# Designs tried in a protein design chat: VHH binders against Outer membrane protein assembly factor BamB (bamB). Part 18

Target 1, 360 residues: Outer membrane protein assembly factor BamB (bamB), of Alkalilimnicola ehrlichii (q0a984)
Amino acid sequence: CGGARELPDLSDVGDGVATETLWTASTGSGSASSAYALVPAVEGGRVYAADSNGRVTAWDAESGERLWRVDTGRELAAGPGAGGGLVLVGARDGRLLALDAENGEERWVSGLSSEILAVPQIARNIVVARSGDGRVYGLDGLTGRRLWIHDRSVPVLTLRGSSSPVVVGNRVVVGQDNGRLVTLNLQDGEVIWEAPVSIPRGRSDLERMVDLHADPLVFRGVAYAQAYQGELAAVGMGDGRERWSRDIPGHTGMAADSRQLYVVDDQSRLWALDRNNGATVWRQDRLQGLRLTAPVVIGGHLVLADEEGYLNWIAPDNGDLVGRDRHGRQPIQRPPVPDGDVLYLLSADGRLAALRLVED

## First folded at step 4 (VHH)

Design g57 (from d1 with G59K; framework vhh_5j56_2)
Fold by ESMFold2-Fast, scan of step 4:
Structure g57 (fold): chain B 360 residues (1-360), chain A 125 residues (1-125)
Amino acid sequence: as target 1 above (360 residues)
Amino acid sequence: QVQLVESGGGLVQPGGSLRLSCVASGFTFSDYESYAIGWFRQAPGKEREGLSSISSSGKSYTSYSDSVKGRFTISRDNAKNTVYLQMNSLKPEDTAVYYCAADYELWGSDEYDYWGQGTQVTVSS
């Protein structure tokens, strides 16, 4: 991010996995900052997306017909999260808004302690949201009334933005700025377990920065967390015990399938690790110099978007760069969202595309 | 493929006890992967109610609904790939079909992917 980066030579790379564009739409003006977590949400046959100027829109997932659009009048920085009949968006000013999924009508607004830069979640009628000061809130889905708060001290130096809490069953998984992975009880916010992923070391604040900035990934009862300067760890959801760790620092994010964990390191190298023991299966280095989104597994394929507007397709079995397709010239700053055989792609300028993988 | 089979239901008098079993096949209770396994019930004309859940690996995290807390106990036997629901101090209002369900605790999923066929529990004088 500080200075010119040398772009890789990918002129020998052909077209990627075949997709059909089902529809395209505009969210409005797009995202004002790469620190904003504005990501499409897919729920109940609908797609929801927000822009940083305050617009939230719903489309029919199959046709792309716009169902509703509202203007919240706020600078939106996170969301939407969707579920339980609600669409949730977080504002730069710390306001969390719940909109009716059916018509976009505001159901409630709740004030959090700081800017909201992490996608709000909802499960079991409980909304989980994180403010930039590190606090995690559990709110009643019907009223927005606070049910619980998890408070912690924020390190002096941390990365801009926040990892999103991940809700799995009755648990909330939180990656903390101090290098700890924490699980909370969804109902009351009490700590179930805490696991150190990376331990702060060194004398300076910069040397001690071990922020779990990438969203934690939970896959088949294992939580994966990656520290900005430090370790990648696999932690059991049942007990918080480390299964394995590797010295693979990063902040971009991860994906998994039944055999492998796919992780991007701090040099934009893509690793495939054996999920059971963390052993390297393959590494793909050709994407170094690109600003990559977290990998996405869809239809037996692996795809990463980049700041040049490309989808980069990787073969999961050997790491080969299958091909690349450009979807505009604007940055893609958040991972595409998979739903069945359809991939939803949101560019920084607010262009939304629904791409279906071709069966052949 | 994951399959769940419930057993242990039947007719009991109020104040009696039953132990339900849920045997899992298609996966093993391992130290690496973790499943959430839950017990649910549904009485005729009523919505399905969640009762209790347990993790399949590591330290057993357990949860209970208020209607059964203190009367029902969930446990697991990893060597038998089995989850149990010990039901004590049974009341007529506990009459229902009891189901077990399992999920990988997958990211973003709050629906259980695998369900058993159910076992009838009747509490009557």
Scores: ipSAE 0.032, ipTM 0.463, lowest interface PAE 6.4, mean pLDDT 85

Design g75 (from d1 with Y32W S109D D110S; framework vhh_5j56_2)
Fold by ESMFold2-Fast, scan of step 4:
Structure g75 (fold): chain B 360 residues (1-360), chain A 125 residues (1-125)
Amino acid sequence: as target 1 above (360 residues)
Amino acid sequence: QVQLVESGGGLVQPGGSLRLSCVASGFTFSDWESYAIGWFRQAPGKEREGLSSISSSGGSYTSYSDSVKGRFTISRDNAKNTVYLQMNSLKPEDTAVYYCAADYELWGDSEYDYWGQGTQVTVSS
């Protein structure tokens, strides 16, 4: 996807932002596929993580003490999502499992129409899940009973993997494989608005791929969406109207602060754009050739993980590569999860680390 | 203090017109522009009914319930921190207390961030 044939020469780059390792743990065997969305969830002073072999574990966020671990007996491909007293994991066979957050006991299991490769969400006692065939489901949090389904056809050629729906208030934001950003009503799944982000171009199926593969980002009333081969767009949450767009294709993801949008393009170049108009503030090209995770804003810093096991630290003001630190040798395929001044990092082999920023 | 105040209600005859105003205080000009605004009404013994909304992002989009579409028009004046509901061809069944509500990020959300106290509209002969 965003891989390169040649790795960049970063031998001149020193150590990054200082962190203190609070604790480390193992999730089990890690992730069996780069298409899987196995990401730590942080909720209510607890950290939850799953592995491809079916294990789901909860730890105390402060101490790293294991609170519970269960074996679901299924190949897990997405999650966990956590909230409302539930821990949600999606399986390769299309089963969505809801576990009790307190003890890990199975509360319910619901079957979706295809493999689950997007992190399930929960808000207002409604579970939102996406299956690989492009369908989005709203399920009752207590029973797993289907409340609504949003149907759409999957394009003939698409990237394996699914962007995660984003729940904001009473809305569900979905990036579609056809290049459209859609918002749904959380309660009934009705379409509120659709916005074209990118239009298929070219003659071949490969050239016409405009999948909004990167997770959409919602920040201060604006939804940002990036097409695999096409545009990056800023869309108003209230009206679905485009505020600005740029020809910056990619599939990795985005982060924002009050001034800037940070986005990774299809060459692993990191852009900082003015959120108001999309104008380029700076671009950092030195990471070109690495498979990067989406940028994360934490403690006034930007950090991106990579396939070599590094955390790459970038200064938000000017895009300078501050430094990099290796956290093992296995790929880091999903963005680290921030919670206050703590960063939760999951490596492809199942190593989980809680890192606290040191402001020295 | 953040507050929404409705005005312009009153007694009007069937077929008449009223213009309701919703004035925001405690907001800056830019903050007010960021809010989506909805109009709602509630008649005695009935549930609250959504009537119309105008988007954030400068008010580029509007919506209307079927009961008022074609008769009511929503608009905003960001320089005055005000949203209006122009009500034409009023009917006795339009009698209700009318409320404005502001939602910081999301138009059409079921739960709005701020609500006014309401203004009474009575349509009778």
Scores: ipSAE 0.000, ipTM 0.150, lowest interface PAE 14.7, mean pLDDT 83

Design g76 (from d1 with Y61W S109D D110S; framework vhh_5j56_2)
Fold by ESMFold2-Fast, scan of step 4:
Structure g76 (fold): chain B 360 residues (1-360), chain A 125 residues (1-125)
Amino acid sequence: as target 1 above (360 residues)
Amino acid sequence: QVQLVESGGGLVQPGGSLRLSCVASGFTFSDYESYAIGWFRQAPGKEREGLSSISSSGGSWTSYSDSVKGRFTISRDNAKNTVYLQMNSLKPEDTAVYYCAADYELWGDSEYDYWGQGTQVTVSS
């Protein structure tokens, strides 16, 4: 444990995948903490983004024209999530806010049991939100009234921040900080199945920490979960049965395409695994020493952002480092958001860019 | 993009048999390891009725409605990305449009993620 880490020598690496900047905007002052999950949301031809000082803004996705901006008066730590005509943001004081997607007007505010550090979601008029104490809530989208709560014990030591629940169909997938992956019924919060991804090992509480800190990834009927100190597992969505597991600990996150799972380990090494059996296809080690975001698949390309403001482009077929492009000097702390051939990039200082992949 | 396409419907006499096929495209059955695949039917002026389901995991989790249990059999051929419904001892009341659907949920949830367009089955002399 020290602040010192050796940065990789990437001076030999050229420009990455060509992009055209469609527009840029400012969210305001950006993010006050690397633990905050302030990520652009793209929904219905609009882009939504929030800053730590309480501002939430909507832009036209194609033109970048600002449609509305509101000041919530709260320190925002998570969101926005968008859907069902709502824009959802979570505050450090535990308040969950629902704003009207058309004009930013506050529809309702609900109090949760602890700070909100995970992006809220909405499906089928049910809002799903997680508080920092590990509770997961189902709330009525129209009123913010509590429909159900899923409670669990909080470990003595946890990583700062919380993984976001993932809603798929009528199911909610939750990565818990006790190393378990849980699937809940969206309507009533009843547990459908639980799967152990990692088992606590070691003599100290720190050594026994197995938090599923990275957001679970659901792709084509399989849920992928990675433990902070433990395994990476592929679990069937229908039955909760493990399909395969690998000893690849980490907390950064994952992406998938039809053939491969892309995962970052605790040393910032990028792995491509055969999605069906977990066998290693390739590993790219040149990014060790960088603080990486989760990988993103866009237009047949693979990209990871880093703390120095770079987008790092990797060839999915063989893991070759194609190139790097710097988008400012501020850290990029959350993965860029893909939508079709456009990548939405938010820097820690609040700079938002819409980048379209150029064919070549 | 995932599509389900039904085939094998037609006109059959009472007591006859038909085999319906549901072919998945844009998604392989290796990707469906966690999905439940079900057969439904809808007769004119009636609500949609669930008939049978099979899980993608090993085919060990099959279910049948009481109206078809013992007469209909669901099966899966992963190499062909196909689910079958073998229908025996057909009755005039089996006349309906038959649909296949895929979802994570087995019985208790009618909100399937993917639906086919249906195939007509008519049981008549």
Scores: ipSAE 0.000, ipTM 0.283, lowest interface PAE 11.1, mean pLDDT 83

Design g77 (from d1 with S57E L106Y S109D D110S E111A; framework vhh_5j56_2)
Fold by ESMFold2-Fast, scan of step 4:
Structure g77 (fold): chain B 360 residues (1-360), chain A 125 residues (1-125)
Amino acid sequence: as target 1 above (360 residues)
Amino acid sequence: QVQLVESGGGLVQPGGSLRLSCVASGFTFSDYESYAIGWFRQAPGKEREGLSSISSEGGSYTSYSDSVKGRFTISRDNAKNTVYLQMNSLKPEDTAVYYCAADYEYWGDSAYDYWGQGTQVTVSS
């Protein structure tokens, strides 16, 4: 988002997919930076959210009743991640906090080497967290003790923020600043495979910027990774072998269904690609120039949020812009979180909404 | 590509035992460690029922439905790329076609991507 950009004319677009608001809540003061990965977590019938001023709150997912709220006393930049009875938040000072999901009580704090800008994950009693210097940590979920570390040098230029590691089975998928996708063993951090998605090229550091800044997407045995100034690649989860690639650079993120991959490019054009071979099915250009969140698939619909507070609804079969609905005037900087027929939406000012899709 | 082949079904009397095998093929050995493998069954006139799952290296993330817990045991042999379902104390209501299914994601109830053809188990006195 450098300099002036042309905003699309969407004055002809009507209302989108009908939703009913189940409840709304405030997380506190919201997010202090668009680089922060403050995203609601939905786990075990509860919704968890954090604000930049250190507050972490839990609500009942159905009613919106506040179950607990704690003040960590830290500037929070990432999370929460939830699972295994824990709520995990990362702080700008490099502290990773594990809170008890039942009552918000601090269970442990672990120090990482740099600011935490990626949502921490937990699986199989192992916490996976990434620091801003590119290091990925495996920590014991019960104690916060370091089990392993995966180290790499950070390039001179990278997007502020970090892609979140993705945990799948016994594997951790990491998008690296050097354009490589790496899969680690969850238990010991050993590299299982490493695949080039994009190779740095050009003379200047700006020209060589190929950071896998968008969160990798793992869907049905395939890892999808998109480079900032490079390629989009589909890689087999088992062996790291490329299935296909396309010259579609971007940093916003992706979603998939059984047939198609939905990806946003660096111009905010939305592409639907055949998931098996990467062939273009359709492209929707009407949102070009808006700062979009990653697409979300919910209830047979495709939705993207934007900097003006809109949800933009796209038909998955043909890419038609079905409609738009405004949910406040504050930016929506992270993708809404789907859970069944409910979409959880967090605005930059800390407003949280639970929206249920209305039946046909 | 992952393929799943079930075997070990057949006719058995109530109180008997069978061991079903699910052989995974068409992938590298390392792929197997990342799959959640589940056993399902479908009897005539009934919905498909999940019975058991195993993920990672076995043991750590096994689950069982209440209808089979204590009677059925899931295990794996990574050297053979095989998952087993040991079925003890079989009852007539265990009569069904048994399927194994694999998902590359360990999210619990996520949709399974790869399914076997099924193997018939008949428990009859």
Scores: ipSAE 0.000, ipTM 0.194, lowest interface PAE 14.3, mean pLDDT 83

Design g78 (from d1 with I37M S63Y S109D D110S; framework vhh_5j56_2)
Fold by ESMFold2-Fast, scan of step 4:
Structure g78 (fold): chain B 360 residues (1-360), chain A 125 residues (1-125)
Amino acid sequence: as target 1 above (360 residues)
Amino acid sequence: QVQLVESGGGLVQPGGSLRLSCVASGFTFSDYESYAMGWFRQAPGKEREGLSSISSSGGSYTYYSDSVKGRFTISRDNAKNTVYLQMNSLKPEDTAVYYCAADYELWGDSEYDYWGQGTQVTVSS
């Protein structure tokens, strides 16, 4: 854990990449905790978002017209995930709710073993959800009935909510609290491969914390995982064999394009690494001291949001900080969601904005 | 121990057709369904070119490069762990070694997890 650091002087940075606001909306009251994984979902021409007080809303992605809003009556901590005609939200009390994407009606509720702090996923009529105790569940999308469960040993000392599982094809990629990346078969939850990303080192329990807090990134057949106090590793999706690794610890998250992996380390330094071999292409240190969201690649640009409400625009070729735009004064705690040339931005107070990148 | 083996190449005249097959071994039935499959080619003295890809599981999404769109069709048979490339209206410029490749995502880029050894296609009179 790093303490509070001196804020960077970024007064010389001008306006960022030109964007136009297509629409804005409110989710309600926003997020009650920075530990909550409340992130917009974009699916089938719709945007879905939830607030901590139990509201889930759907908007038309193009117009921002509200299509429906429901009150679940629960403290929501994760989601939504959207797909297969469902909108999935996880509650602080361990309840996983599936809502009908068309009208927001509750289809089913399933109870997991602990609070849900990771965004639920759905693919091939199977819902994948992770509870705070580290268990990963496969549930039937139609009924919410449990199909399988993946248990693992959990460290005695844990920091906060787990990373979200990532579903790719018939595989589920899970970052574990023990520093291992595991891939499960979506249908039956059986382990396909398991790869060490980082090993516990040090004498104290705090020093041995190596859990994979950042969401794994799967990009073009490679799974990338970053340990809280350890390594960053690239492993092949087919067999879990390591392609390369670097000593770049962090918990913020990653993005990739065809040439580079973009990763934030534990000091809020942004690295661009060659995807093929992990060699450093550039590093941008000017954002040290800010709490950053994971980087997002959109329209040939790289953007990170921060605790002061800014979007920080970075040139992918050389790492130059090319602009900053403030979108309110509330923290932005989760990465903006890209869809084509549109970026969906959710602030901690529940303000949702759809921003379109403007070409020259 | 995943292996991809291409077949169906050969000599054809301009305007002719060929169907290439790629059999994947080392996958379970369900594992193969999780992979997107792609076709690439490399002519002597040229860079490897991506031609087509087909999504995991049902093959609902396909991609074609502009050089082959409308002439080539990709399909898959998951029960046989096989992906096919139907090549119509072949031109001398299509002469190359053709490779199949496997990855978890659908896209037309040159990077894939697994590659076959290639099968020669020659288009000449």
Scores: ipSAE 0.000, ipTM 0.209, lowest interface PAE 14.1, mean pLDDT 83

Design g79 (from d1 with Y104W W107Y S109D D110S; framework vhh_5j56_2)
Fold by ESMFold2-Fast, scan of step 4:
Structure g79 (fold): chain B 360 residues (1-360), chain A 125 residues (1-125)
Amino acid sequence: as target 1 above (360 residues)
Amino acid sequence: QVQLVESGGGLVQPGGSLRLSCVASGFTFSDYESYAIGWFRQAPGKEREGLSSISSSGGSYTSYSDSVKGRFTISRDNAKNTVYLQMNSLKPEDTAVYYCAADWELYGDSEYDYWGQGTQVTVSS
């Protein structure tokens, strides 16, 4: 556990950005592990969520009416991903399941080489999934048959859990355990470019651990990657060439808007960097000591969830802590999902809430 | 070719509502992680005004101009390849041609600006 952390005193902080609860629902038993990537998916006016005990449920996004639910009979560890008429969930035993988005019926099941701890993606009728051993698969969306596999050697010592591949157009961006960012062709899995984000240093396996554990972020032709014990780098999507880098290690994740990159470091400090050159605009340290989710940009606001069940609202222009609102007492372990002016929040116990920003 | 097509405009009385749609062809919104879709309007003899935007990159976000905040809502449906603008409590000063536009960068530093042809909204009794 991380019992040595000193929790911040936030008793002076008032209420955050006003939200209206549109609906709440239960996914079932919630998440069995903080390493699991069980996050709601919002697609086609529907919300999908899974629990670790095998349940997958669909709700109408506006009303919260339950449309269907299915019991897969498997321990689910990742997903859902949604798109192309499918809902994709990954199981602890390495099985990837594709369900029909309309009714939850199983379309196919495919076996990967180890546990699935990263949210599966789908684009252009190709499913992209990552197994815990670091392999990335391209599968046919209709049949689940393997189209390609990307296989790289992984370090002996790696962090539990894995970053999700990011699909952009006809490319797949993968953060590797060896500190390299790799871009693959979506159709055939061929490597287009590789860029070093962090270089292993030191004599022990622990000292050489530079896993790109945080999900890479792609925004306006630039890929951002953050190493566990290393650097944060901005890399051009076209050529894999580094634009800038900073010594800001971390594993939590990032968000961007047109002006700034928002990144959480290994001490749970929130940085805003100029996207063009990586220069610090502001840093917010008051959340240090909390286990934070990746930042989320919604409605001109910046929000991070934490292990105590709070949404922490930050002003993007200056980093001020606007306020905090508690949404239950269970941890929030994955970033809330924004869709329009609505934020979908899933707590570790399986409580799902749809919150709409209240306009003045 | 990439094309954006707006629809849903028309004549309404003050206080009325309209829902505008922007349908993309030649690409899908789900295919692009790094994009922003915005709604703009232009009244005769006035400059083009930005109203609202939505992005899927790095966590979806929405923004609104002060003139429409609280009255207009932007949303997207990636499965239908459509972005919507729900317009409520319409005023005569909302009369304009409404445009959707897409701005994104794929594979490098070149940016793409795609604009629809517009849909007319007229608010009068």
Scores: ipSAE 0.000, ipTM 0.180, lowest interface PAE 12.5, mean pLDDT 82

Design g80 (from d1 with S34A L106F S109D D110S; framework vhh_5j56_2)
Fold by ESMFold2-Fast, scan of step 4:
Structure g80 (fold): chain B 360 residues (1-360), chain A 125 residues (1-125)
Amino acid sequence: as target 1 above (360 residues)
Amino acid sequence: QVQLVESGGGLVQPGGSLRLSCVASGFTFSDYEAYAIGWFRQAPGKEREGLSSISSSGGSYTSYSDSVKGRFTISRDNAKNTVYLQMNSLKPEDTAVYYCAADYEFWGDSEYDYWGQGTQVTVSS
């Protein structure tokens, strides 16, 4: 039994890293569920964003001028993913839509086996998408025709939402609901390697829940995966061999720089670990009690957004809370998207902001 | 530790050809397919220009800048941990130091993580 946890006292915390607002825009009505993976995509000097009511919009990244907007007529739950001249969005009803990046015209629609709650990816004219039942699809980018399907075990109980597959070179990295990290060949969907990150244990289905719910992070030849009720592991991309593991469960996500892995645990504590061996460098506990987004590395800074609309700036060297800046009063439910010195921020109500780091 | 070493530069007449090589060390064969390798050049007083990239061994994705499209070809030999840039129909404007660079992330305009020291290409009479 327990009472409500109160928000941390951060009244002593000043302003964070200075940013200037380049432009703001509205995506429409925002996200209907915190389980939806609606995040801005930045590609080729353009920003793309979707809302739950079916709107997909493109803006010029520098000016914020709207280039096009279309209404798909569907409840959108994931995306956009952008690349190869396409903008990809996934619908609650299992439809995956490919739109022309130039004008937003529908190129094709493909039906998957269940709701799409993970951001679709594209590389080498192959679209990679995950349905809520755990299946991963490779589709032809030109036609939407299925090239392959990966159908592994699905646990009896899963968290809301799904981790997004990550495409690196000719490989697709998938965090599975059974606690395994798997890497597939992009062309044919064949398994290249599997690594157990966490092994189901306990007597009940709830106790055996080890979903790799957080998006896997691939950084400099190493894949990092975190289990909901288990371990955090570092796995070599080339061979699938575990480099190290730590008992740091969570579902929020990770970021890395050349020295450190930044990870949020199940108590919203932020850890910095040595990437080579997983040893703790520092831990920052002041944000405990907030619902945090995954950390983002930008311009030598570390930033996390929260449910109160703040960007929380952390010093990567020692974990000090540098400062906080509020960007509206609505929750920020997905990590801000970095592109160079610009941070793209999408709030739950559909407000989009392009913020540039200022050096004074 | 990851290192990239370029070779194959030199002096060539306009209309001539050169083949540049970029040898990676600190990679294993299987690790190599996780990297995108790119070729860049920089002439004195000019900004660095991206020319071409190649992403993986399994049917490799390639890209080219408009200035070299149709004249330059990028290729990969993973058994030798080597990426090549075949340069045909060379012009005086192609005179520059040529660099290879490796990027772990497959997406977009991200900065390359590892760079070679460069190899000089001079196109003149």
Scores: ipSAE 0.000, ipTM 0.173, lowest interface PAE 15.9, mean pLDDT 83

Design k1 (framework vhh_rezetamig_d1)
Fold by ESMFold2-Fast, scan of step 4:
Structure k1 (fold): chain B 360 residues (1-360), chain A 122 residues (1-122)
Amino acid sequence: as target 1 above (360 residues)
Amino acid sequence: QLQLQESGPGLVKPSETLSLTCTVSGGSISDYESYWGWIRQPPGKGLEWIGHIYSSGYTYYNPSLENRVTISVDTSKNQFSLKLSSVTAADTAVYYCARDYELWGDSEFDYRGQGTLVTVSS
């Protein structure tokens, strides 16, 4: 994460998995920082997206017809999250905004302790949001009133940005900057379990960085967490007990299917691991030097976006680089969002595309 | 609507193998990209996840039970089954079959059977 990387030669790579563009739209100005977590949300047949200059827009997912657009007047850094009739966006100044999903009208605004760089979540009328200082909040979805707060000790040094909390059932999974994975009760914020993924080592603050900067992944009863410097761990959701771990550090993120975990390491090498025991099935090294998004599983395919605007398609069975297709010249900084056979792609300049996988 | 139903002996002798079957109706196991599994609740205790299987046959087991557990799927009969070997009185529980069941309380994926009591005694 300290210097420019040499780009790989991929001129021999052909076209990737066939897609058709259903529609394209502009969110406005795009993202002002690669640390911002501005990602499309898909909910109830609608797509929501925000830009750094304060615009939040809703489109019909099938047609791309714009349903509404509002200007919040704030620098937005995270979201939207959508659910429960709300669209949630987090601002650089620590304000969390809840908008009406039907028309974009402001329902409430709540202040958090620092900048919001993680996508807010909502489940069971409880909003879960993380501020940049590492605090996690549970808020009433109707009023924005704080229900609970989870504090942690302040680390001396962490990576910029914040991993997003993951809500599953009545639990909130949080990757902490001290290398611990924590699960909280959604209703009251009480700690259910804590699991050490990586332990700080070394003399300097830089050497002791073990931030779980990548979003944790919960898939079929297992939570996966990857440390910036250190380990990748699989822990049981029921009790937080480690099932396996590997020395595969990184900060990019993960995806899973029924057989395998797909993880990007700190050198942009893509690994497929057996989910049961963490054994390596395959590794694909040709993407080294690219700044990759987290892998996405869609329609039996594996895809990663990059800073040059490409979608890179990998065969899940053997790790072969199937092909790549350029979707503009602007960076893609967050993973595309899958919904059924459609992939929603947001470029750093605010271009949004809905791409359907061509079947058969 | 999808329905799951457990069947099998309600009494098993210590040291023998517990065998249960889950029959799925209202849908086909092979039509879902889901996991199909078993959970149990011993008297006076919380839920314990045993393991699950995908329609492909790929399995995950609770590490504390994995040396005794086998889960299999028969897509032609639309059934999946549990075998738990070398049973003791500690294996006495209500056993549930479920689709996409998560062990930590409320789940968004909550298709399960009514449960079947299995007593280990002789």
Scores: ipSAE 0.000, ipTM 0.216, lowest interface PAE 13.5, mean pLDDT 84

